# Designs tried in a protein design chat: VH-VL binders against p32459. Part 8

Target 1, 195 residues: p32459
Amino acid sequence: MVTVVAETLTKESFEEYGTIISPDEEISRMQNLEKGANQGTAIKLLQVSQVENKSTSKVPNWNLFRCFPQPHLNRVFTQGSNQAISHSIKVLEKHPCSTQTFVPMGRTSAEVAYLVVVAKEIGNKPDLSTLRAFTCLGNQAVTYGLGTWHAPMIVLGKEEHLDFSVLIYESLDPDRPEKDCVEEHYSDGDVCIII

## First folded at step 1 (VH-VL)

Design s6 (framework fv_sotevtamab)
Fold by ESMFold2-Fast, scan of step 1:
Structure s6 (fold): chain C 195 residues (1-195), chain A 119 residues (1-119), chain B 112 residues (1-112)
Amino acid sequence: as target 1 above (195 residues)
Amino acid sequence: QVQLVQSGAEVKKPGATVKISCKVSGYTFTDYYMHWVQQAPGKGLEWMGRINPNSGGTKYDPKFQGRVTITADTSTDTAYMELSSLRSEDTAVYYCARYPRTYYYMDVWGQGTLVTVSS
Amino acid sequence: DIVMTQSPDSLAVSLGERATINCKSSQSVLYSSNNKNYLAWYQQKPGQPPKLLIYWASTRESGVPDRFSGSGSGTDFTLTISSLQAEDVAVYYCQQYYSTPTFGQGTKLEQL
């Protein structure tokens, strides 16, 4: 039995688990805000996230996830505050041969839109002592690194759903589903996040 | 130069609460996490917990969870560790230590604060 | 929690000779995703706070003399002092930071 308190998603705090695309955070770190791209209408930031492929697939797939908030999470969450709402994690998964990138669609930087729960690996299973949880803004995307265990996407807020564009390399071999995804399941209350 | 300066020694009765400060200088306080480590006389080091001063996010070792509270005041660049329900076994030197946000190795340490719990 | 065990508990080494301290973790602290060992070594002298010597199992902290080196991977790690000097008399601790941080029990290094 473990309980962790969710914290605000930042590039630095997520480094051990993967990378994030965090536009406002990237811009705040720049020395020069010149709009030199797209004929003077854009600031271009290179290589803000990286994908990796160790699968037999040569090309990535774009998948679409329409995610719905669970009833107890169907409420407004404010950035950087603790609402004292408990959420029990039922499963952690990993993709052994590919990073996986989730890009939210249709929400803004003004709202906390989803929860990311991650852990490092021990003996091919999640190491719950490394468990961390992050509240994510509507304009932040996450890329889970190879070997990073993570909860299936958890959406927050009063909206009916949140869509994600999801980039992954996968073989989709029906005879070898473990090449694309491995899961570890938990009983209610064994792994809890306080939001 | 980077420096972590802790408050002075404390003598407490069993059942009391102690609050130790760790004032930082020479770097941006919110760029580094702050650990707290306990060392009983003649014994080894035990991690108690940490705080991210940027977010206020804390994590505690289960052994101390419920008795320890770590806080940070960004206006004074000071981290605090409060330990309640003191017992004689809590007699120890307490250290604050700085580390990079994403990794838990401790590169700069405070001088230590001796807390003596006696009846 | 990952349990860190050091050996020996104490050792005595003559000046100029090599000192070797071992550290074993109850489970691997090598993270395959970034190929890093989450292992640090500290030196502590009486009345002083610990001083970081080595991190990432083998990376020497700035200002630490070349005679200190770290080696090993996974579960077995070694701190080596190639030629003992009088100022190296201290207690040495290994620490894992793969999970909730834990320290070894310490090895007391004395001059023979």
Scores: ipSAE 0.000, ipTM 0.509, lowest interface PAE 11.1, mean pLDDT 86

Design s7 (framework fv_sotevtamab)
Fold by ESMFold2-Fast, scan of step 1:
Structure s7 (fold): chain C 195 residues (1-195), chain A 121 residues (1-121), chain B 112 residues (1-112)
Amino acid sequence: as target 1 above (195 residues)
Amino acid sequence: QVQLVQSGAEVKKPGATVKISCKVSGYTFTDYYMHWVQQAPGKGLEWMGRINPNSGGTKYDPKFQGRVTITADTSTDTAYMELSSLRSEDTAVYYCARGSYRWYGSYFDYWGQGTLVTVSS
Amino acid sequence: DIVMTQSPDSLAVSLGERATINCKSSQSVLYSSNNKNYLAWYQQKPGQPPKLLIYWASTRESGVPDRFSGSGSGTDFTLTISSLQAEDVAVYYCQQYYSTPTFGQGTKLEQL
């Protein structure tokens, strides 16, 4: 039985599980804010996320996920928590041979838009002692590291859906589905997140 | 422990409207979508629509569009399905069913006992 | 709409023998991102509501005997009852939930 309280997503807090694209954090860390790209109209930041591929496929796939909030999560969440809403995790999954990047579309930095739940691995299973949960703003993207266990995307907020552009390398080999995705299942109440 | 209890059988004339209730217990009503499924006598199952009781958001199958209305009353933990302009071919057993997790698509883990609606002309 | 087609329409099986019911979808119900098949199986006895047996194509619902198993991926799925018991006489339905839910026409399983 494990319960964790969700934290605000930051580059530092996520570094053991993967990388994030967090525009406001990236800009705050720059010494030179000169608009040297796009004929003087843009600031270009290189390599803001790490994408890795150990699959047999050399071509990445851009997938589209239209994600729907579960009924108890179809409500407004603020970054400073006193909601005390509990969410039970039924499955954690791992992509053994590829990172997976989720880029949200159509939400702003003014709202908590989704929840990411991650764990490291021990003995080919999620290490629940390393389980963490993060509330994510509408302008933040996440890249799950190679082999990082994570919950399927969890959407928050009053909107009907949230779309994600999703980048992954996958072999799509029907004889070896475990090369693309491995799952571990949990009973209701065994793994809980407080938002 | 989880129970979905539907209202009793109805006999209606063509052109009438019927409203069926589905009262839930044993779980938090707003945590799961509620769906409605039609089964004509000796026939298979047809999805009609669903509601998210937390938001009131509905989705309907085009076959029933314009005639079906699904509502939820969170004060009594009851979902309703209203079907108007009844025709003889609407004679069927109507089920409420609890959805697992997906917005418009879901598998159904608990079902009401069913309500027989007979439309006679 | 995804059309679900079951075969056969009816099947008679002796007690203790294996029963196999097939279900075909007009489009794949396998979601590549999570590698899950959005396919469920239900059992319905006369005068009763449907009862969930299997979801995600092969996961047994709690309390469902292990003689029931689901298999398949993409567009072709099977429900197998390894050793028919008298209480298994029922109509069986497959259902996809990849999109708006649709059911197969049903397979009537009888003892014979």
Scores: ipSAE 0.000, ipTM 0.463, lowest interface PAE 15.7, mean pLDDT 87

Design s8 (framework fv_sotevtamab)
Fold by ESMFold2-Fast, scan of step 1:
Structure s8 (fold): chain C 195 residues (1-195), chain A 121 residues (1-121), chain B 112 residues (1-112)
Amino acid sequence: as target 1 above (195 residues)
Amino acid sequence: QVQLVQSGAEVKKPGATVKISCKVSGYTFTDYYMHWVQQAPGKGLEWMGRINPNSGGTKYDPKFQGRVTITADTSTDTAYMELSSLRSEDTAVYYCARGRYYSTYRGFDYWGQGTLVTVSS
Amino acid sequence: DIVMTQSPDSLAVSLGERATINCKSSQSVLYSSNNKNYLAWYQQKPGQPPKLLIYWASTRESGVPDRFSGSGSGTDFTLTISSLQAEDVAVYYCQQYYSTPTFGQGTKLEQL
């Protein structure tokens, strides 16, 4: 039995599991805030996330995920909350041949919108000794690295759903689904996240 | 500069509980994980567990699970390691050690001076 | 648990000569997604806590002299001291942090 407490998502804390797009954090690191792009109306930051493809597909897919909060998670979550909510993880998955990027749509930068649960790989299974959980703001996107195990998207907050634009390279071969996604299953209470 | 200062040596009887403190200074306590490492006399290093002081989240090695409790007090910048049901085999120097950055998965860059715990009848 | 094995158990080297300590992990500590080896090296003198020398297998910690270098990948790693100085006499430990941290048994380095 493994229990971990969720932490705030940052570029530095996530570096061993993948990359994130974190606009406020990126802007805070800049020395020059001159709006040199879009005819003086934009700051352009290049290569803010790393996408990798080891599949045979040369064309990426934009998928749409409409994610619904589970009843016990359908409430406001903020740092320093007195609520002690436990969430049991039933599955971790990985994509062997591609990174996968989740970009949330329709939440603010001041709002905790979703939970990311990740682990590194040992052999061909999740390494639960490396398990971590992150609370993610509505304007943060995550890219899971190759070989990074992760829970299917978990939505937090009062809203009825949260949509994600999801970028991935995948073969979509119905005879070989393991090329796109591999799963490991857990019993209730074996892997728990405190939010 | 960065310092980790541990409480002094302890002598305990079998079955007792010991609680060791590790007070930090020279950095933001909540930015780094705090780990605890056991070193029996003349032996090597063995990891016991860690805490994220920002969240209170802990993780323990199975060998110590159920007997060890790691806590942190952010008002005093102090981490604690409590070991219960002490046995003679628990006689060791106990170290606190800081994990780098927000990650627990880099090396331990600063260590406390160590606390000798002697368990004897 | 990942088992870390060091060789030799002890080593005697003359001042100014090269010292090499080896470390083997029971499984790879190379994380394919970021191409980093989760391996560190520490120096411990009697009565003192360990001191971090190297992390990510080959990155020298700030303030560590350039005579110390780390190399290797996957399961086989080495710590090299290019020109031994008197203050380098100590026990050296390798450590993996790919999973729950584990240490090698230590290598005692003595002056010949």
Scores: ipSAE 0.005, ipTM 0.481, lowest interface PAE 13.6, mean pLDDT 86

Design s9 (framework fv_sotevtamab)
Fold by ESMFold2-Fast, scan of step 1:
Structure s9 (fold): chain C 195 residues (1-195), chain A 124 residues (1-124), chain B 112 residues (1-112)
Amino acid sequence: as target 1 above (195 residues)
Amino acid sequence: QVQLVQSGAEVKKPGATVKISCKVSGYTFTDYYMHWVQQAPGKGLEWMGRINPNSGGTKYDPKFQGRVTITADTSTDTAYMELSSLRSEDTAVYYCARGRTYVTSGYTYYFDYWGQGTLVTVSS
Amino acid sequence: DIVMTQSPDSLAVSLGERATINCKSSQSVLYSSNNKNYLAWYQQKPGQPPKLLIYWASTRESGVPDRFSGSGSGTDFTLTISSLQAEDVAVYYCQQYYSTPTFGQGTKLEQL
């Protein structure tokens, strides 16, 4: 039995599990806010996510996930607030040969839009002693590292769905699906997140 | 207790189509891929294909591609294998077999539970 | 496709003696990223479906007696029965699942 309380997603807190694209956090760290890109209309920050590929496929896929909140999660969540809502994790997965980036579409920085649950690896399984959960704003994207176990996307909020553009290198070889995805399954109540 | 129970023996004429069922119990049908394996006299075991009962997605061996159709009915927890344009060399025992998916290596195509087998005889 | 070749095609072993069955793949079934060999062994008795004995080349399936062991890596694999019992008389198959699944031709194990 493992229970963890969800924390606010930040670059520093996610560092050992992967990278995030967090525009407001990135910009707050700049000394000068000069719009030097796009002929004076943009601030350009380079290499804000680490994408890695160890698969035989040299071409990445952009996939679309339309994610629906489960009934108990279909409610407003405020950043930094604990509403004491419990969520049981049924699956943690890993992509052995590729990072995987989820970019949310159609939500703003004004709302908590999704939940990211991650763990490091011990042997060939999730290390539940390293299990962490993060509440994510609508303008934050996450990239899971190669060895990072993570829950399938969990959406929060009152909207009916949240779409993600998802970047991954995958072979899509149905004879060797474990090259693209490895899973560990849990019974109800074995792995719980408090939001 | 996990069980895979197949339909009974069939006798078919050349050119006919046979449809074999595999009813499962003792586990969640949609959590595991269901595979079909042919055991013909003199040729040994040959993988024919598989279905993901959750999505309906199928994959077939090229040898059977175009003649084999695998389907699943989640309301009755039953997988089906249909083989068309039957020939005498299709005379064999056909097995459904569960691929293990609760492994840290994703979906694996090794088989932990097997149906009892269905003998299909194609008379010529 | 990957061709699996077993040897011998048949063998006879006295009760209590060691039985050794070999399996060779036409290409490596070792996946370097997870260091696992995608190889399984099955036992089939007359009139019965195959029964899983070993997976990942050396991991024994639950309920399989410890006299059964699997070994090898890459292209060369062995199933060993350390002390043959009467109920072990059967046909044994190796199977790779590195790509589209393929089986060896089978080894018939008889009691001498």
Scores: ipSAE 0.000, ipTM 0.454, lowest interface PAE 17.4, mean pLDDT 86

## First folded at step 4 (VH-VL)

Design t11 (framework fv_sotevtamab)
Fold by ESMFold2-Fast, scan of step 4:
Structure t11 (fold): chain C 195 residues (1-195), chain A 119 residues (1-119), chain B 112 residues (1-112)
Amino acid sequence: as target 1 above (195 residues)
Amino acid sequence: QVQLVQSGAEVKKPGATVKISCKVSGYTFTDYYMHWVQQAPGKGLEWMGRINPNSGGTKYDPKFQGRVTITADTSTDTAYMELSSLRSEDTAVYYCARGRYYGYYFDYWGQGTLVTVSS
Amino acid sequence: DIVMTQSPDSLAVSLGERATINCKSSQSVLYSSNNENYLAWYQQKPGQPPKLLIYWASTRESGVPDRFSGSGSGTDFTLTISSLQAEDVAVYYCQQYYSTYTFGQGTKLEQL
């Protein structure tokens, strides 16, 4: 019984849910564009994402997610989409002991490539009053903060799939899966995103 | 309602292999973990291992690792526990038990299967 | 492995009186992220499989009489039967599910 309209992903709009790596936004805010790194061929931007680890694992994992768009989402989306497409969320998940960073592979800033749906926590459950959805460009990466509930990755666009390199600290204890991931499930129509 | 029905008692010689079945009814077999627990005569409960029938993923206690194999047949809603290289110390009642909430605690148990290992 | 130790090994209680069984874990079974204790209690009568009584240290399983209660947190847990009935004569086991699964050695409860 909650519907939200997806909005453009920016560093400012996402700050309560985590951090993003947004190259064009970072560059546009700089006053001095001197290429002082890589012997004069690069601009180096430090600490563009915040990774946190409260797990017992001291070594992070790089995982690969190959994500496929659902049929109704397998179409071109641009900033300011021409059609309002409704998408029902069935699951929100949380990683209690680690941030999780998704870096897309093989897409550009010219495309809306994926959808991020997030909520803050209340009483170990998603706080649906804080639910927000963001359309993400192909050159933007997201890091979900500790305690941030989020939908499993949702891919947009006309391509067959989108691959993500995914950084997370995890215990991979099959007897304690909730240490790495906790889920909350929803019925069709209870949580809807308009894209 | 929910029932876990195990196969009957077995008598085996040392070095043999035993395979016990646990047929379930009254719920969706693939929604719950199935655990196996050993209880030697007059002794307490010892966890052996478990299977996720949806994925086939198994985990075993190190004490039984290498001798125990747990499998599931989703077409017949039956879980199996196979214990090889039997010793007299393996004489026990073996239980299958359904795990609730990620398989943590065991809400329904089979009636138990007595396995006697004697020469 | 987390070792579960129960005390006493056996006790005798008169009908209508309180029975208290203790369980100690070798390390904490409290998960700080959800503030839950990964501990269950079971009742086993001769010739029968165990029966779940309590989970999450203090949540009573559906159908279990109100006289059964669980308490404790971290490493020290208690199962209490407020007024012993004849049908409560059994062996009681605690079980942790924080890291794999281990049971206590059992406490035999008999009628005095």
Scores: ipSAE 0.000, ipTM 0.471, lowest interface PAE 15.3, mean pLDDT 88

Design u14 (framework fv_sotevtamab)
Fold by ESMFold2-Fast, scan of step 4:
Structure u14 (fold): chain C 195 residues (1-195), chain A 121 residues (1-121), chain B 112 residues (1-112)
Amino acid sequence: as target 1 above (195 residues)
Amino acid sequence: QVQLVQSGAEVKKPGATVKISCKVSGYTFTDYYMHWVQQAPGKGLEWMGRINPNSGYTKYDPKFQGRVTITADTSTDTAYMELSSLRSEDTAVYYCARDRGYSYGYAFDIWGQGTLVTVSS
Amino acid sequence: DIVMTQSPDSLAVSLGERATINCKSSQSVLYSSNNENYLAWYQQKPGQPPKLLIYWASTRESGVPDRFSGSGSGTDFTLTISSLQAEDVAVYYCQQYYSTYTFGQGTKLEQL
């Protein structure tokens, strides 16, 4: 049995699991805020996330995920709240040959929009001693690193759905699905996140 | 018990088409891939292709692609292999074989008894 | 395409002695993410279909006697029969299932 309390997503807290695109955090760290891009109308930040491809596919796929909140998660979550809602994780998955980037569409930076649950690997299984959970704002994107186990996308909030643009390299070989995705399943209550 | 039963021996002329059946029993037909393997007299095994009986999705070895067609009839739990434009080199025993998938190493665990096809010139 | 090459083409072994059959793949059949070798061994007796002996390079199929063992990783694999029995006279095939399916040419094991 493992229970972890969700933390706020930051670049530092996620660095062992992958990278994130966190615009407000990036801007706060800049020494020069000159609008030098787009004819003086934009600040351009380079290399804010990393993608990696070990598959035989040379072209990435843009997939669309329309994610629906589970009934107990279809509510407003605010950072620093005392909600203490428990969520049981049933699956952790790994993409052995590609990073996977989720970019949310249509939420604000002022609300918690989704939950990211990750773990490092031990013996080709999730290392539950490294399990962490992060509450993610509507303007934050996450890239899971190679070998990072993660829960299928979990959306939060009162809206009916949240769409994600998802970048991944995949072979889409139906005869060898484990080359694109490996899963580990858990019984209800064995792996819990407190939000 | 799990069993794959193939149709009987065939004698065909060059240029003809042969269609071999493989009837399954003792398991859920749509849960496992079905493969077809050719073995020429005194020679080794050569994979021809396979079908997912649930989806109908097929994959063929390039050597046979264009001449081989694998189908499945879920109402009778029977897989078929049809080979067209027969040549003397196609004289062989043809086997159907079941694949249990990832948990058992995608290995061919149950085989049919084989069907001898003779292409007589 | 992955080419599987067996050696020797044939061998004769006395009853009770050890038989060793080798299989080499033209490229690695080890998948690093699950640490499994996509390699199987089959036994075929005259007039019979092949019978699965070993999968995942070293896992014995249920009902296969423990005198049969598989070993190796990556590109080099071995099937060993620790003490030959008369019923073991057969042709043995290795097979990769890492990328599609290809069989070795076969090794004929005879008693002498």
Scores: ipSAE 0.006, ipTM 0.570, lowest interface PAE 9.7, mean pLDDT 89

Design u17 (framework fv_sotevtamab)
Fold by ESMFold2-Fast, scan of step 4:
Order: structure tokens, then sequence, then C-alpha cells
Structure u17 (fold): chain C 195 residues (1-195), chain A 121 residues (1-121), chain B 112 residues (1-112)
């Protein structure tokens, strides 16, 4: 029995689990806001996320995930709120040989759009003592670090779905599906997130 | 103690089929890939293919694809390599070898003792 | 298909002296993203299967004496035996496992 309260996603809070692309956070840290890129119409921030590849594939795949909220999560979540909504995690998965980046499409920075649940590894299993959950804004992208256990994407909000562009190195080797993805399953109520 | 024990030497005629076994002990058979490697007399090592014993999924080197079939029996912790349409050039010692877990790029840490297959007319 | 070429084909070394074996790949076996060289070294004695000595170009397998060391990166690799012992007489093979699996042709090490 493990219960954790979801917290706001930040670069610092996520650093042990991976990296994030958090535009408003990045911009707030800049000393020079001059629009020097794109012929004077853009601010360019380099290398805002880290991808890693230990698979045999030399090229990454862009996948599309259309994610649907579960009924009790198909509601508005306000940034920094405590709604006391409980969500039971059924699966944590790991990509042993690649980072995986989720970039949301079609939500704004004004919305809490999805939930990220992560854990570190112990003995080839999720280390539930390191379990954390993050509420993510519609303009934030997440890169799960190599070997970071995470829940399949959980969508929040009133919309019917949220699409993600997903970057991953994967061998797509039908002989070794476990090198692209391994899963650990949990019974209802064993791993709970409070939102 | 990890052991990979292969079946005994075989003598075959051209055109025949040979099936070699590799019985494992001392570890969980389904946690490791099993590879097969050919070594012709006085020559180096050639990778033939491998199986995931958990799924039965296989991958073969193009040189052997179409003639080689690798299978696994999880009830007896035994992997098999079957080579059909034998030619004199197939005369070799055949080894089974395991790799580490779910990571494709890890090397072969334990090997069977080898099985000599002689193809003669 | 990555081709592995070893040099020399054979060498003779006196007991207590250094032995050096080289291995060259036709293509880099270094993954830049994880900074690992997918290169292994094996020892094979007559009538025996190969035995893993080194993986990731320089990591010694458990139980392998520290006189064995691996070095190199990208396309050029070296196996060094700092002080040859009688039990080291064998054929040595390099292997890339970056893209499928290919072995070098082998280097026969004999006692002089």
Amino acid sequence: as target 1 above (195 residues)
Amino acid sequence: QVQLVQSGAEVKKPGATVKISCKVSGYTFTDYYMHWVQQAPGKGLEWMGRINPNSGGTKYDPKFQGRVTITADTSTDTAYMELSSLRSEDTAVYYCARDRGYTYGYPFDYWGQGTLVTVSS
Amino acid sequence: DIVMTQSPDSLAVSLGERATINCKSSQSVLYSSNNENYLAWYQQKPGQPPKLLIYWASTRESGVPDRFSGSGSGTDFTLTISSLQAEDVAVYYCQQYYSTYTFGQGTKLEQL
C-alpha cells in the first residue's frame, strides 16, 4: 500500500527521473530575452531535454498516442489545487534501452492536462519508495530517463482526448519485445495517487 | 552454477537435416536469449541466429535464413537448432550461447561445450 | 554488415612478456548517445568453447585475471595481456554486438 500526493511538475522535482521541456520555467530563468532567432521573431533555447539510446536502432521513431481520460479524471484540474481525487495505478512500465519523450498537442499553458507517475528501479522492479506523481501543464513535455519506471500516459481535463507526439528509439524486434518495454502490474488500491 | 549441455556429435549425408539440443540449468531459462554459433574446422565464429525462450521469437542471420530453425521447450529448459539441406560446407562445431537478459547488445557469457556435425557423402 | 579484422593472425610471446592483439571494425561500434563501445573479447582453447574476457571494450568479466585489459574506442581496439602465463595460450576473438554479431578472424597466441 503506497499513496502519494501529486505535485506540480518542475525541472528540479523531475531531475532524478528524467528531463522536461518547460517553456515558461526556462524563459523565467533567462537573463536576455532578446528575440535573436528566426530573424528577430523567436527566442531559441538549446538542448532543453536529453534523449538516450542503448537499443540497436540507430534512428528514433516519432509515434502518435491519442490518450483518453478515465471517467473520474475527465474533469478540470486547477494548477496547485487539492481536489482529493484518488487514482489507482494498474501498471508501471520501463523502456530499458531508450528514453521516451511525450509532447502534448492541443492543450495550453493555462490547463493541467496530464499526470505523470514515476519511480526508480530496485532489483528490476519499480522502487515504490521513490514513487512520485506530477500534474503537468498542456505546454510541458516529459522525457522519461533511461530505466525510469512510469505509468502509461494519464490524461486529465474536460476534453475527450489528448494527443502526444512521442519520440523513442525502439528496435521493434518481435523476438525481444521486453527490450523495448517491460511492465509491472498492480492490484486496485495498491498504488494510489491523490490529485 | 550455470551449465549449457549440448547433444552429441552427428554424421549426416548431404541433403539431410540435423537437430542439435542445448539443455540449460542453474538459471531461469526464459530470462536469457539463446544464440547459436557455427565454427567450421580451422575457421572463426559465425553467428547463426537466436531465440527468446519466453516468446519463441527468433531472428536469423541472412546467410542461414531459410535453412535454420531455432526452437525452445520451456518445459525441459532446452533450446534446439535445426539445420536443413545440409552441405559439406556445413561441417562444423555448433555452439549454443546465452546473452544477458533483456538487453540485445550484451555479449555471450556462457557457452555449451559444442556439437560436431560432419556432413559427408 | 560490420567486418571485424584482427592483427596479427598469430604471435609468439615468452612467459612474463606483454602480448598485444588488435581489432578493427569497418564501422564505428560506439553509440554516441550512451557512449558505449559494443565490443567484446573471447578466449578459445583447443577443444573448448569460447570464454568471455572483456565486454564494453574495457570491462573485465567476473573471474578474469587483471593481466587482461581492453582499450580503444570507435573502430580500433586492443586486448593486452601484461605478463603472459602458460594458461593464456589460446586463440583470441574480438566481437562487435553493435549491429547483430560479427567476430574477427581470430589471433593465435603461442608461447615462445
Scores: ipSAE 0.000, ipTM 0.445, lowest interface PAE 18.0, mean pLDDT 86

